# VH-VL binders against q5qx64, part 5

Target 1, 184 residues: q5qx64
Amino acid sequence: MESESHWLWLFNTESGKLSVKLSDTDVFDTPYKPSQLVNIHFNEQMMDIEDATTFQIVSETLEAYPADKMPCAPQNAALNATAWCRFGRPQMPQSWHFQKSDISEWPLERRLCELNSGFDQGLFLILDTDDEFATCLLLSEGMQLSAIKSLRQYHVIKVTLNRLLPATVDLALSAQSNWGQQLA

## First folded at step 1 (VH-VL)

Design l3 (framework fv_lecanemab)
Fold by ESMFold2-Fast, scan of step 1:
Structure l3 (fold): chain C 184 residues (1-184), chain A 120 residues (1-120), chain B 112 residues (1-112)
Amino acid sequence: as target 1 above (184 residues)
Amino acid sequence: EVQLVESGGGLVQPGGSLRLSCSASGFTFSSYSMHWVRQAPGKGLEWVAYISSSGSTIYYGDTVKGRFTISRDNAKNSLFLQMSSLRAEDTAVYYCAREGYDFWSGMDVWGQGTTVTVSS
Amino acid sequence: DVVMTQSPLSLPVTPGAPASISCRSSQSLVYSDGNTYLEWYLQKPGQSPKLLIYKVSNRDSGVPDRFSGSGSGTDFTLRISRVEAEDVGIYYCMQGTHWPYTFGPGTKLEIK
């Protein structure tokens, strides 16, 4: 059993958004409204073992990065990622907003990527991939997509794999590793 | 609680200036694009101005271009509308509203409005 | 600028009856991203406007399922399957595809 086995999915009665009840005094609100979600015909629903597993994996992944270089708190991102993985409505691809990448195969161990709209370059968590697409959750506080379009923190977009750019934080860590080897 | 509260309205003479403020609470203000919308007494809604979440993209309605300036201070969770060269036809209730979703999915939260009266 | 028109401008309805409001735009509202940025707002007496529907047919959170939106291109409809007393107010369509954003003139729904 995971420690999160007693957490509850519910809807905030004031905002209408999906929330997670962590304890009698602690409720986390996701940014996700019912119109963005599926399979939500409940008043309260217990978090299951798959939800708890998703939360743990995402939390551990993000906590491995220096806190001062991340635009979000790992636990907040993990709760939102878990919410989207359980209830998120399938997304249509929006690849045309973004610069093409030269990467032919995305390394499975890299869960962070960046997307470049020409107006902004945002940091994303990769929630899922198949042979053609990646489903990406925005970790940056916002991202401008065009002259009239912006994406909010924690919103999910689907893009073709050839839009994924290496995360700057991963490149910085790789450069530090190479520097260390040269000094040896 | 997610709220937008406008202030700064009042009585002003034609040709005068006025600065409206909108205070945001209960959400991450810096992640949302913002709008100003006005309504003259007994008339319909008129869109006034837009500012993107970062502040880099700004648009105005034709009736206010060159006279009004929209701005925001994300550190203070505040949106502003600086109005100059005010005319009688600018008399209206001014509403602050946030863009509710990514990809421009509507203005889902509105303030209660602040009244601007331009009269001699 | 895009001109938005609504019909009827005055809509008296018996409680429990259906209601329908038409909205037309002077230009296509299909944006280059394939989305149509047509929205419906309700302003109840003495209150601020409230979002009902965005992108033609998507209900905002908390909006009852008796409200539905449909249409494409330049011709759009808001339907209320069973009008209730709390539905009284002025309904506005709005386009967000072209700058500047423009509202329709409003349709006043009244209980007769």
Scores: ipSAE 0.000, ipTM 0.554, lowest interface PAE 11.8, mean pLDDT 86

Design l4 (framework fv_lecanemab)
Fold by ESMFold2-Fast, scan of step 1:
Structure l4 (fold): chain C 184 residues (1-184), chain A 120 residues (1-120), chain B 112 residues (1-112)
Amino acid sequence: as target 1 above (184 residues)
Amino acid sequence: EVQLVESGGGLVQPGGSLRLSCSASGFTFSSYGMHWVRQAPGKGLEWVAYISSSGSYIYYGDTVKGRFTISRDNAKNSLFLQMSSLRAEDTAVYYCARDYYGSGYYMDVWGQGTTVTVSS
Amino acid sequence: DVVMTQSPLSLPVTPGAPASISCRSSQSLLHSNGYNYLEWYLQKPGQSPKLLIYLGSNRASGVPDRFSGSGSGTDFTLRISRVEAEDVGIYYCMQALQTPWTFGPGTKLEIK
């Protein structure tokens, strides 16, 4: 290695594609359409410290889980999460698709949750929470919301906190753990 | 469940053209980059081409650059390889493979392969 | 282009014995992100290649723990702690650091 590699945000105005250039040969395409994004008035932009921090936190969180329990590549999810945190358009809540839970408070250290539409139960990464809502990125390959609506992998949705369910993977790991540590 | 199926192989004369297809099922095709890899009879594996999930980024192996074109149709869950100016040395089994992209480019799911024979 | 070499090219092994295959790259495969962009694939007779190891040392899902990858930079090793009959086939290393992606020539593992 001669020097540190800087990751770049790329936006192709003709194709409408937001991408991450990791090296001269490695380009990661995000699935996000221009209509889902803000502040995309550039061709090339360096990732900043906040972007790098988001990527590292998400990557380390997902890599801590066994590969056979993750429905996605951890780094793919981390890149898409970072892209959404930087450029994602604020979402309107769509809580009506999901079953209510008895959980009224969510621990900030728990970054995975599940949502149950009655048709499907999907695994999500929590990108952000406030006192009422959570912004969630779908890690599962897809999720049916209704007879006529489905979410694609990495789709971002906003829901009220009372829709969040503990991730099955966290419950399984907690049951096997003798350390008494909090799982995230 | 997760499956890739190649088709379109056959016998073709030198200088001819052939189009290979790869049909994906059991996963969200539009979220993954895709590769074509070939293997000549009794020889090793040779990487041929890559296309990113959106189709915006494409790379080719040196032996096929300018003669082969990789493309995809995400609405139809299909990957293609258009081969032109075929040579005897292009005779091989052609595999499509899914790229598990993140911090590495690795091929976690492979098709069964389709045989291309270039002979006069 | 990055040239990949493997040794041995032919590896006869007694059932139950350990086996090791070496892979060398003409250039370092260690990226600035700390990962070695080196993979191992197995092609069993009459079958498609299967991923065994990615990023130098990570076993792919479903791969038995008797398989392990090690090494960094330009020198890598695939080890099988106890060879089974089902392990017969051709083992390929591959670099994914830079395009064009290149495979090693393959090592044929046979039961003797």
Scores: ipSAE 0.005, ipTM 0.502, lowest interface PAE 14.4, mean pLDDT 84

Design l5 (framework fv_lecanemab)
Fold by ESMFold2-Fast, scan of step 1:
Structure l5 (fold): chain C 184 residues (1-184), chain A 123 residues (1-123), chain B 112 residues (1-112)
Amino acid sequence: as target 1 above (184 residues)
Amino acid sequence: EVQLVESGGGLVQPGGSLRLSCSASGFTFSSYGMHWVRQAPGKGLEWVAYISSSGSTIYYGDTVKGRFTISRDNAKNSLFLQMSSLRAEDTAVYYCARSGYRLWFGEYGMDVWGQGTTVTVSS
Amino acid sequence: DVVMTQSPLSLPVTPGAPASISCRSSQSLVHSDGNTYLEWYLQKPGQSPKLLIYKVSNRDSGVPDRFSGSGSGTDFTLRISRVEAEDVGIYYCMQGTHWPLTFGPGTKLEIK
């Protein structure tokens, strides 16, 4: 719709949250408050080419899935993912909430995963991986972690790679895939 | 711990051959492009060769093209540099290095380096 | 091949002083994907090189914020706002836009 090259990062003066100005009448609010973010010394900052590229790739990745199989609007998830990739504060691992998987290596092309807390199994978008950890954004409307804790949609956590489970939607779409059959 | 360990260096006569190896541990080797970079004694860095994660795409520096062959064995987490027709000018410390990679941005630079292995070409 | 030039080649600095290193390329480093693949590496004495900056201005993980990169096209600068003893070594720029990849000649930073 609106050109990504004309979009602006700003802070909503009422909510205090990071927002994206898409047009003079259309502002998208992220759930991210300043205490969760870094490099935020600006009134308004244009999206750069890296931001636009992140948005485009994430949008296209999520739009490839059937709409009825996704718990969120692809563009909303993509805007939140772009915001976290640009400004998100590094997270401490929270692996103890989640069951271990038997997967020894995670294929980098697999951008969706699930995590199992024992109370719930949530769908996540992988924002980044390194040799030990994955940074994951919750796509599900919510996820219970314990009797007293839950994650809200679009919140970001960091876990060790051995917590990642194949996304059910990826398994359903892949007739030729042995994804999920790999040895631990 | 992410590590790259080179081996196979040594003394060789001009016109000879050597095969360098690089053993990777602590990361999913098959997901990363790999480089060889060398440094002659007291000189700067010179890029030697690149191989993509699958092994399908390969590039060489002009000084080594036709004499060196880069290859990898993803099942063994190993990178190789087969060197032939060696010259005195090939005397250097040879480093293997991993291409940096981010999910949405692809490859960038060299974010992990080995300790190097020394190749001396002399009579 | 893209030729990379650095200035100065030798940089003696007083501890706590700022330092600046210039890097120039013989042709534009803007890739067809819109990114500029210009990196800075530090090689400390007796050690392997370490990545400091990628894509002109992005600090690699763990790199102190006293390091900053800037520039565009063919002209690039690495700045250190306050030089510390641990910063001693040889600084290399490298271009990743064009094959073959090419390094600058290096700038030796020493404490005076």
Scores: ipSAE 0.016, ipTM 0.576, lowest interface PAE 6.1, mean pLDDT 88

Design l6 (framework fv_lecanemab)
Fold by ESMFold2-Fast, scan of step 1:
Structure l6 (fold): chain C 184 residues (1-184), chain A 121 residues (1-121), chain B 112 residues (1-112)
Amino acid sequence: as target 1 above (184 residues)
Amino acid sequence: EVQLVESGGGLVQPGGSLRLSCSASGFTFSSYGMHWVRQAPGKGLEWVAYISYSGSTIYYGDTVKGRFTISRDNAKNSLFLQMSSLRAEDTAVYYCARDLYSSGWYGMDVWGQGTTVTVSS
Amino acid sequence: DVVMTQSPLSLPVTPGAPASISCRSSQSLLHSNGYNYLEWYLQKPGQSPKLLIYLGSNRASGVPDRFSGSGSGTDFTLRISRVEAEDVGIYYCMQALQTPLTFGPGTKLEIK
């Protein structure tokens, strides 16, 4: 049976954060406090088919990249992404922290992006997009936004599409696909 | 008729142990979270413990944590409270109560009649 | 732990008159989901407690319309528009925002 079908959403009594009970001996803590979440009228709730689907899509997406190029474990990022997609509170845009890009539309197949704050450039997983905005989950271990503000790994923000930059890992893979042409 | 009936109370000496039971009827017991609440003679209500519908989520009041264990047997429509290292301050009427929902605490809408525990030498 | 306070602790009321009980919490009970995790219970003499109000203002099944709950954050009020003899007993507020769940000390409502 799929392991995801037996997983439970719950809140950690010590940390107060949303967690996933994977087995009797394995509990995964998300970084998300109740104040960041909606539709959390429960002490425990089973993962449904939509949750399992989100987990599998994100896991497969991240596992397609070389392990040494990912700043996070794919399964950890997938659990946090699933948690946010299920319960995350809608975000106000924070686009002003980030440099503009030339991008006006984002390809649906590109689930990774980078954002440049001028202090740091972070790798993000795109959780959702529309014609105007992208909701992005930080995969990097941290990202400085300003002299007084930093994002921690797995923090979720919302930005306008013209802030998204192609992920460096995607650029590296694209360059590598043309490597070996010997037209000197 | 929806009802909860507690049993197992009695006189016990300090340091002793006692197991309370709560029998549910008239509703699907396995679909609801359950609470234990106590009331010392002439005093107010004190929340003791909670268990979710499946038994996977459990919480205790500070005074009883480490000494009491809440459990349930959905096949037998029964809720239990295993009490150990009993103190005089544990003397109270113990109520079992059903929560409005299967998980989470939103209100205790059905209560038993209570069972009396007296801790005295 | 969240500390609950009630006032008055004793409330003598003439039958048919309105009654009001206040409840205060040591911290906000307003969750990010928009609900106040505050409940009201009535314990009649010699009986088990009964749920009156849940999530701040929602009447429990079978509770008469003369009972209403209001308030948000740290200050809450239970109102009875016309007190009847069957309403005598001890009224408790309770917070359910976080464990341990904590009750107020109770307000004894009695007929004059």
Scores: ipSAE 0.000, ipTM 0.439, lowest interface PAE 20.5, mean pLDDT 85

Design l7 (framework fv_lecanemab)
Fold by ESMFold2-Fast, scan of step 1:
Order: structure tokens, then C-alpha cells, then sequence
Structure l7 (fold): chain C 184 residues (1-184), chain A 120 residues (1-120), chain B 112 residues (1-112)
């Protein structure tokens, strides 16, 4: 679905919740704790053009995949991705949790990836990349990183590009993909 | 050695609540996903609920969604099923079963079951 | 939800004879990773279910080699080459490809 010009960011300083007001009766709560966020010194703030653009791009990306092959509702993931892009605190890399891949360059058009912790393999949305790192949002309903640590759905992690694995769903949809041949 | 033991079953009235427990021993509980499966008297097996090793990923069967809550406590090697708004059709033996780990697939370890009877 | 069907529902066999059970799914069980998550379970009288076969054809640890699984897509078979008295019970196929997981209705194997 499209972002509406009347959508509002809401922050409750007592409860510490960041939410999106979609209508007078419909409020979407993000899972993000205050300690994960920056620039949250408001009660109510309009979504801007950058927010609307992020929501649209993520929604269109996820809606292109078969619904039964996605672990999340596209609109929920898009709202959470937009919230993180606007208010998320910069992450330190945590690449040591994840298997190295043989992929030397990640194509810009590939917005889904997987990461393998040895305990679990999760599906992620790539929010941003630079020459060395990717910022990834967990789409799976959870992911175990170690014997004592797990990520909850929609949590964000930063990893080096050589940790990114091709998404299984992309391999299944592409009969001529070379991605599987680069997996180690 | 590897063992699952269910408890908490009993007789309850329609609309009531009950909490089932499953105690794990002989393996690293926190490494495995877990399932609840039930069997009504004289009927076949029905899958009820799934929880991932960390507890973050949860799925329910359509019949119980919104009424049952699966949870786990890895520090205590325990799995739980909180049942509310119980109906006569929830009468069954409830089994806990060990799920996947790495390349190990299928529900390879099952408890003895605990009986839940919903009757007025 | 994926509907699982088994045939026959009742299977009387002579000791030492072969036995075959069919399982069909209403949808393809091939997952996006190329694996087929079709499993077979045996429930002996008064006992908990036991895993026999996972991913169509792989025997669980300790399962005798007289049990074999085969099939693809939506049509699967469990075979017992030489039925023994201890094999009496109800056999269930189950799919783990689609949420929610679903079991077949069961096939009761009994000795004549």
C-alpha cells in the first residue's frame, strides 16, 4: 500500500514506544526500544518525503514475492524499515556471528539476503550498503545468533558484505541464477 | 537418556484455562525448536504449535490460534502451552516433541503425553 | 491449509509379507530450498508417535532398513519389505513444507 500524506510519527515518552498513526483509529507500533533510536524528542511529527519514498520502495520490493514464501506482511516490514531509516541508531558491525560467503560484490537490485549464524539462517532486508558494510533488517520471525543471544523480528544488524548469502527465495524464483554456484 | 516429560493435564470445564508443561533432559534444550501435537480420543494426530530454539518464532494451528500460547524457558529446560477459552473439541492427549537442529529434521523425540479433558 | 490423504486406511498383512502405504498432498511439498519436507511417523498401541522417515526417503536413527520412503511433489509412498509383528500400529504422513504443519489421517497396519 501507498504512504498517506496524513500519516504521523508518534512517540510516547512514558511508554517509550515509537508508532505510526495511519488513521484516527489505526496505530502501528514499532518494536524499537528508545535505546535503539535517535531524534525522538517529539510527541507527534509528520512523515516527510524521504519517509514516504522509503516506505514505497520497501513495500514494492516485498510485494513482488509470493506471500506464502515471505515470513512477514510486506506493509509491516515496510513501516518498520521506514521507522529504522528515520530514527534508528547507527549500528556497530557484528560480522563475527555469521558465516563468510564467497560473493565478492553484491548487486544493488538484490535487496534480500540471508545470514547464517550456525544456529539459524535468517532472511533479511538490506536497508543500506557502502563499500564494506550492509545494514540488514530481520524479516524472519526470529533468529538465534549464539547459545545466549537472539534477534527478534525486525531488529537491525550491521555486517560486512562478505557475510551476505543469496536469499533462498531468489534462488527458487530464478532458474538461471548463478548465485547458488557461488555458495560455499 | 534423551527425554521429554509432559505434565499439567486434567479435567476442565468449557471456557476454562489450563497450562501444560514439558520438561527436557539429556540434550541441549536451547538448541532445538519444539512442537506441541495433540490427539483426540480415537482420532489422528493434529499439529498444534511451534516455537524456535530462541523462542522468537512461533506458529499455531488455525483451530487454536488466539486461544493457546506456546512459550519456553531455556534456563529451566521447559516448554509450556497456556490454553484458554477451552472447548470440548480440545479434549486430547497433548504431546511435546523435539524439532529441528542444524541438519537434523523431523520430530525425533516425543514425550509420553498428558491428557486434557474438557467436559461440563 | 495443505490436506494430506492416505490410502489404504486399514492394512491387514501376513507376517513376512511386504506392505505399501500411499500419501498425497493437496499442494506440492517442494520448499523454496529444493527440499521436500515429507515425514512418516509410527504410533504403536499405547505409545507415543515415533519418527521413521524425514525428507521423503531418509531413515531416522535406529529405523530398520526394511522401511523405505519414496515420492515427489504431491505423491509419496512408505514401503515395508518384510512386515514383522512389532510393526503393528498407525502410520502417519506429515508435511512440514507449509505452515501450519498437517498430518494425514493415518493407516492402521494389523497382522492377519
Amino acid sequence: as target 1 above (184 residues)
Amino acid sequence: EVQLVESGGGLVQPGGSLRLSCSASGFTFSSYSMHWVRQAPGKGLEWVAYISSSGSTIYYGDTVKGRFTISRDNAKNSLFLQMSSLRAEDTAVYYCARGEWELLYGMDVWGQGTTVTVSS
Amino acid sequence: DVVMTQSPLSLPVTPGAPASISCRSSQSLVYSDGNTYLEWYLQKPGQSPKLLIYKVSNRDSGVPDRFSGSGSGTDFTLRISRVEAEDVGIYYCMQGTHWPYTFGPGTKLEIK
Scores: ipSAE 0.000, ipTM 0.426, lowest interface PAE 22.1, mean pLDDT 84

Design l8 (framework fv_lecanemab)
Fold by ESMFold2-Fast, scan of step 1:
Structure l8 (fold): chain C 184 residues (1-184), chain A 123 residues (1-123), chain B 112 residues (1-112)
Amino acid sequence: as target 1 above (184 residues)
Amino acid sequence: EVQLVESGGGLVQPGGSLRLSCSASGFTFSSYGMHWVRQAPGKGLEWVAYISSSGSTIYYGDTVKGRFTISRDNAKNSLFLQMSSLRAEDTAVYYCARAPYYKFWSGYYMDVWGQGTTVTVSS
Amino acid sequence: DVVMTQSPLSLPVTPGAPASISCRSSQSLLHSNGYNYLEWYLQKPGQSPKLLIYLGSNRASGVPDRFSGSGSGTDFTLRISRVEAEDVGIYYCMQALQTPLTFGPGTKLEIK
């Protein structure tokens, strides 16, 4: 447990991936290569208040769920989400892999969603939405998209809003909630 | 060095038209939403317009709807504001400002501003 | 439209003294996601505005820790723990919850 006020963005010299130096002896490696990122012309860059805020909000959001219902450690997901929010390259939509949903509007308080490829149904953290698309980070350990394609944990994709499905964990925790009722 | 530089301001007659430009450098322009904000002499700030990173989402302030058009050219790292049917009340310094892409966590805050360009609508 | 008001509109302060500016919105700025879409900007004489605070209480990059934002819903406060000469200018709150985005009228902070 270390304060984020001392954390640094850097690139791991061995893996080549974006990393966060948490202390002199503790470095967190993201799965993100330079080719997936923008605005990365630095050797070291201090995590600023916007980064710290993103980390805190995502961490707190995921920690609100029972640990046994989450496929990832909240802190790890939060560090990867912060990295993508800061440096992630804009994605082209990949909606064709996923089944359409009946949902026309997505409530912003629902930060988790699922996507169904027909081969697998994965749990995602919504990083951003606009009037057409959602940018989603895979929380599940992996997700098969087709016979020849799979996503790794923490991979970020962009899909149209009509592909988003309610997260099973949200429905289970609030079976009588407005969210469940709105879908019925 | 991240910079936004406005141009195109000047003196114009009531009912006239003017096109403002904003040139971006030092960052990936196509990844950011952009705003126009104006300030009349001795008055406060007034939000004018917003355009998303791709250009698909556009919003206008009530005073300029139907008269101003915001647009962008990502290949040229440029933002534009086409102003028509100009009125004396449109006299102001016009600023362009950058908004982060990740609005879900941070909102549409304006973290980088240009120096402004002056528009004077007078006979 | 959401109407923003500020108080006071003029704020003379002694160097080193604390200062507080209030901002009120005609509608709640608390989104269902749990965050307040309220921002604070400072415009120094002859300069462009600079972001100070976003999402109600988060300091923007490079902003000194003597600045803090607080509040929720319709009532917000910007506090400066120790006013410096460089803090002179006009402070604006702004709501970013819904379009059109709207600024408060501004509070002019002056030394002496």
Scores: ipSAE 0.014, ipTM 0.512, lowest interface PAE 7.9, mean pLDDT 85

Design p1 (framework fv_nepuvibart)
Fold by ESMFold2-Fast, scan of step 1:
Structure p1 (fold): chain C 184 residues (1-184), chain A 121 residues (1-121), chain B 107 residues (1-107)
Amino acid sequence: as target 1 above (184 residues)
Amino acid sequence: QVQLVESGGGLVKPGGSLRLSCAASGFTFSDYYMSWIRQAPGKGLEWVSYISSSGSTIYYADSVKGRFTISRDNAKSSLYLQMNSLRAEDTAVYYCARDKGYYWGSYFDYWGQGTLVTVSS
Amino acid sequence: DIQMTQSPSSLSASVGDRVTITCQASQDISNYLNWYQQKPGKAPKLLIYDASNLETGVPSRFSGSGSGTDFTFTISGLQPEDIATYYCQQYDNLPLTFGGGTKVEIK
């Protein structure tokens, strides 16, 4: 499942709207505000190999999960993830909103996680990690952080690795595998 | 009682270097993001740099990027700003500020008294 | 960078007056805005966070409102000790940016 190599980034320099031209009749608008994006000086630019690779990896990752268990369409999440990886501004860490996890190491192959604000627990896609932080994209339709603050779907945040919780969907799949192994 | 005390300011020639220190007391320094914010004489506030609680995440304003280095020593409850290749426009009072760890890392709830840096020939 | 335009740059008012200061962001910053007070020769002090929340220990005569691009800061019943320069600051995105400041003087 490959992205078309002819896909174009579209940027309206007056409105600050970033979009993806998928075909002559299909344009995907990203939800990102101009303030969330790096300075963009083109009107059109082709997606490069890195963009195509990001789209493919995210699409394949999300499509592996049952559709009825996911809060978003895989293609929409993958397009927004690709847009953020290419044009998103560096984020301030927001770890103070979230309770600590007991996990000392996060497996790099686990691309989904949850974060718990005490008000809500949201499902996130991990876009990038280093030795201390993870950059996470909200897949849930929304997430309450406090009495007065909430994240919208596809919002990107940066948190310390010790805030990452196993995704409920991954735990359910892992429990099924462990159950099968114990019975064998 | 929370206190932040800056030191290291002074007169320096253009192209020179200076190192600022901020001594923190009255709170667990290692739990907080810290920022340097400056104010030129008679002018407004300008954010310069921040550093995460562990020191692993650092960001600079474009005007100082490549010339200034922020660092911290959690064992000594101290924050530092190494300033190189100083310019006349870097003349300002430099404040050490605590970014409140309970919110979005940008509430400067405690500030030091400031230390004056003057870049002049 | 997000530009914060603050107005007026200065104002003079009498004790007991209602004073309003405005701050305009060049882009939508939701409610990610703080207000600070700086008295002459002193470091700034946080008064309002997240556009409308009063910091602990700050007198109730200070208030903030607004969302998106337009914000207001109000002093209800100006006191002599309120003589200061007031700054807004956004934290929607890096770099963090401040307004130009509003100097409040007593007539």
Scores: ipSAE 0.007, ipTM 0.479, lowest interface PAE 11.0, mean pLDDT 85

Design p10 (framework fv_nepuvibart)
Fold by ESMFold2-Fast, scan of step 1:
Structure p10 (fold): chain C 184 residues (1-184), chain A 121 residues (1-121), chain B 107 residues (1-107)
Amino acid sequence: as target 1 above (184 residues)
Amino acid sequence: QVQLVESGGGLVKPGGSLRLSCAASGFTFSDYYMSWIRQAPGKGLEWVSYISSSGSTIYYADSVKGRFTISRDNAKSSLYLQMNSLRAEDTAVYYCAKGRWYSSGWYFDYWGQGTLVTVSS
Amino acid sequence: DIQMTQSPSSLSASVGDRVTITCQASQDISNYLNWYQQKPGKAPKLLIYDASNLETGVPSRFSGSGSGTDFTFTISGLQPEDIATYYCQQYDNLPLTFGGGTKVEIK
């Protein structure tokens, strides 16, 4: 396994979700239904070089985070991130659920962030950014947004950049670098 | 603004070696995958090699596999191509090309001016 | 390897003409195709990505269409500054492969 050049995208006939065939006996189910996806007019499609590259970059990013604080299995997160980057439907921003950050700028090299809903604070992987928004995948097991709404693990949202908070490891490092934030 | 400046090209004999460099500025170099793409005089474009943002994932075209080595130094915002066992068929302008953020497909939004490598006796 | 066949290899047209270039993949590549413009003595420039998306800052007279194995690149109303060689490139699988190029000249 871990031969991403031979991995296949397909849809699980029982769950209806996008899946990755890792080997003849191993199939990984993503949480993503066809209604959340685009460019899915196939029965089976090989993982291409961008998919393999995304998987590797995300895997390396997650390996840098403290293992005892990682709320998910890194391989599962990397597969789900790769699936969303390949097929994810563009998201409408939902910034209003989240507290504004005091950080004036976000270093592009930092691909992990936290968001605070006032009910919960979750760890996210940043999948993509433009000059106004970040597309973020929830790594935490869940995140409550309101009395009746919550995000499930691996749910993808889009927020304005001024909602991003440093992850625990990044916050520790910000004491040694110019982050645009005051530290104790 | 984004700039990529290649250097290190020149005339070399068959079997010889050259090291190409690409100096990047105007973007956070460590965030982006990079490639070398070449073009023989009067011919089309040929992809040569890819390196991930961290340097851990590397791919080569079969024509250069085992002879060329791509590397990067993120602290210096520089990309390199070590070319060994050069052949006449390697004569080309070599371009340094920047990828986009990993969600956006494999295309190259900025290219350097190119550096000419001539392999002849 | 996925082979990319461009047609024609060269063409001559007048300013204001509609120019059409085709690119054919040896196997299904979905929409994983880009188009580049290369002016004489210059590096290539990305014009179209993912078969039909116009790159930021590129004039709307350029367009792309197609999926699977057959792709088309069009210049609506050719301008003098459009004199260049145009290349398609697939990214469905390694190695990345380019078409042979289409040289566009003014009559």
Scores: ipSAE 0.000, ipTM 0.453, lowest interface PAE 16.6, mean pLDDT 84

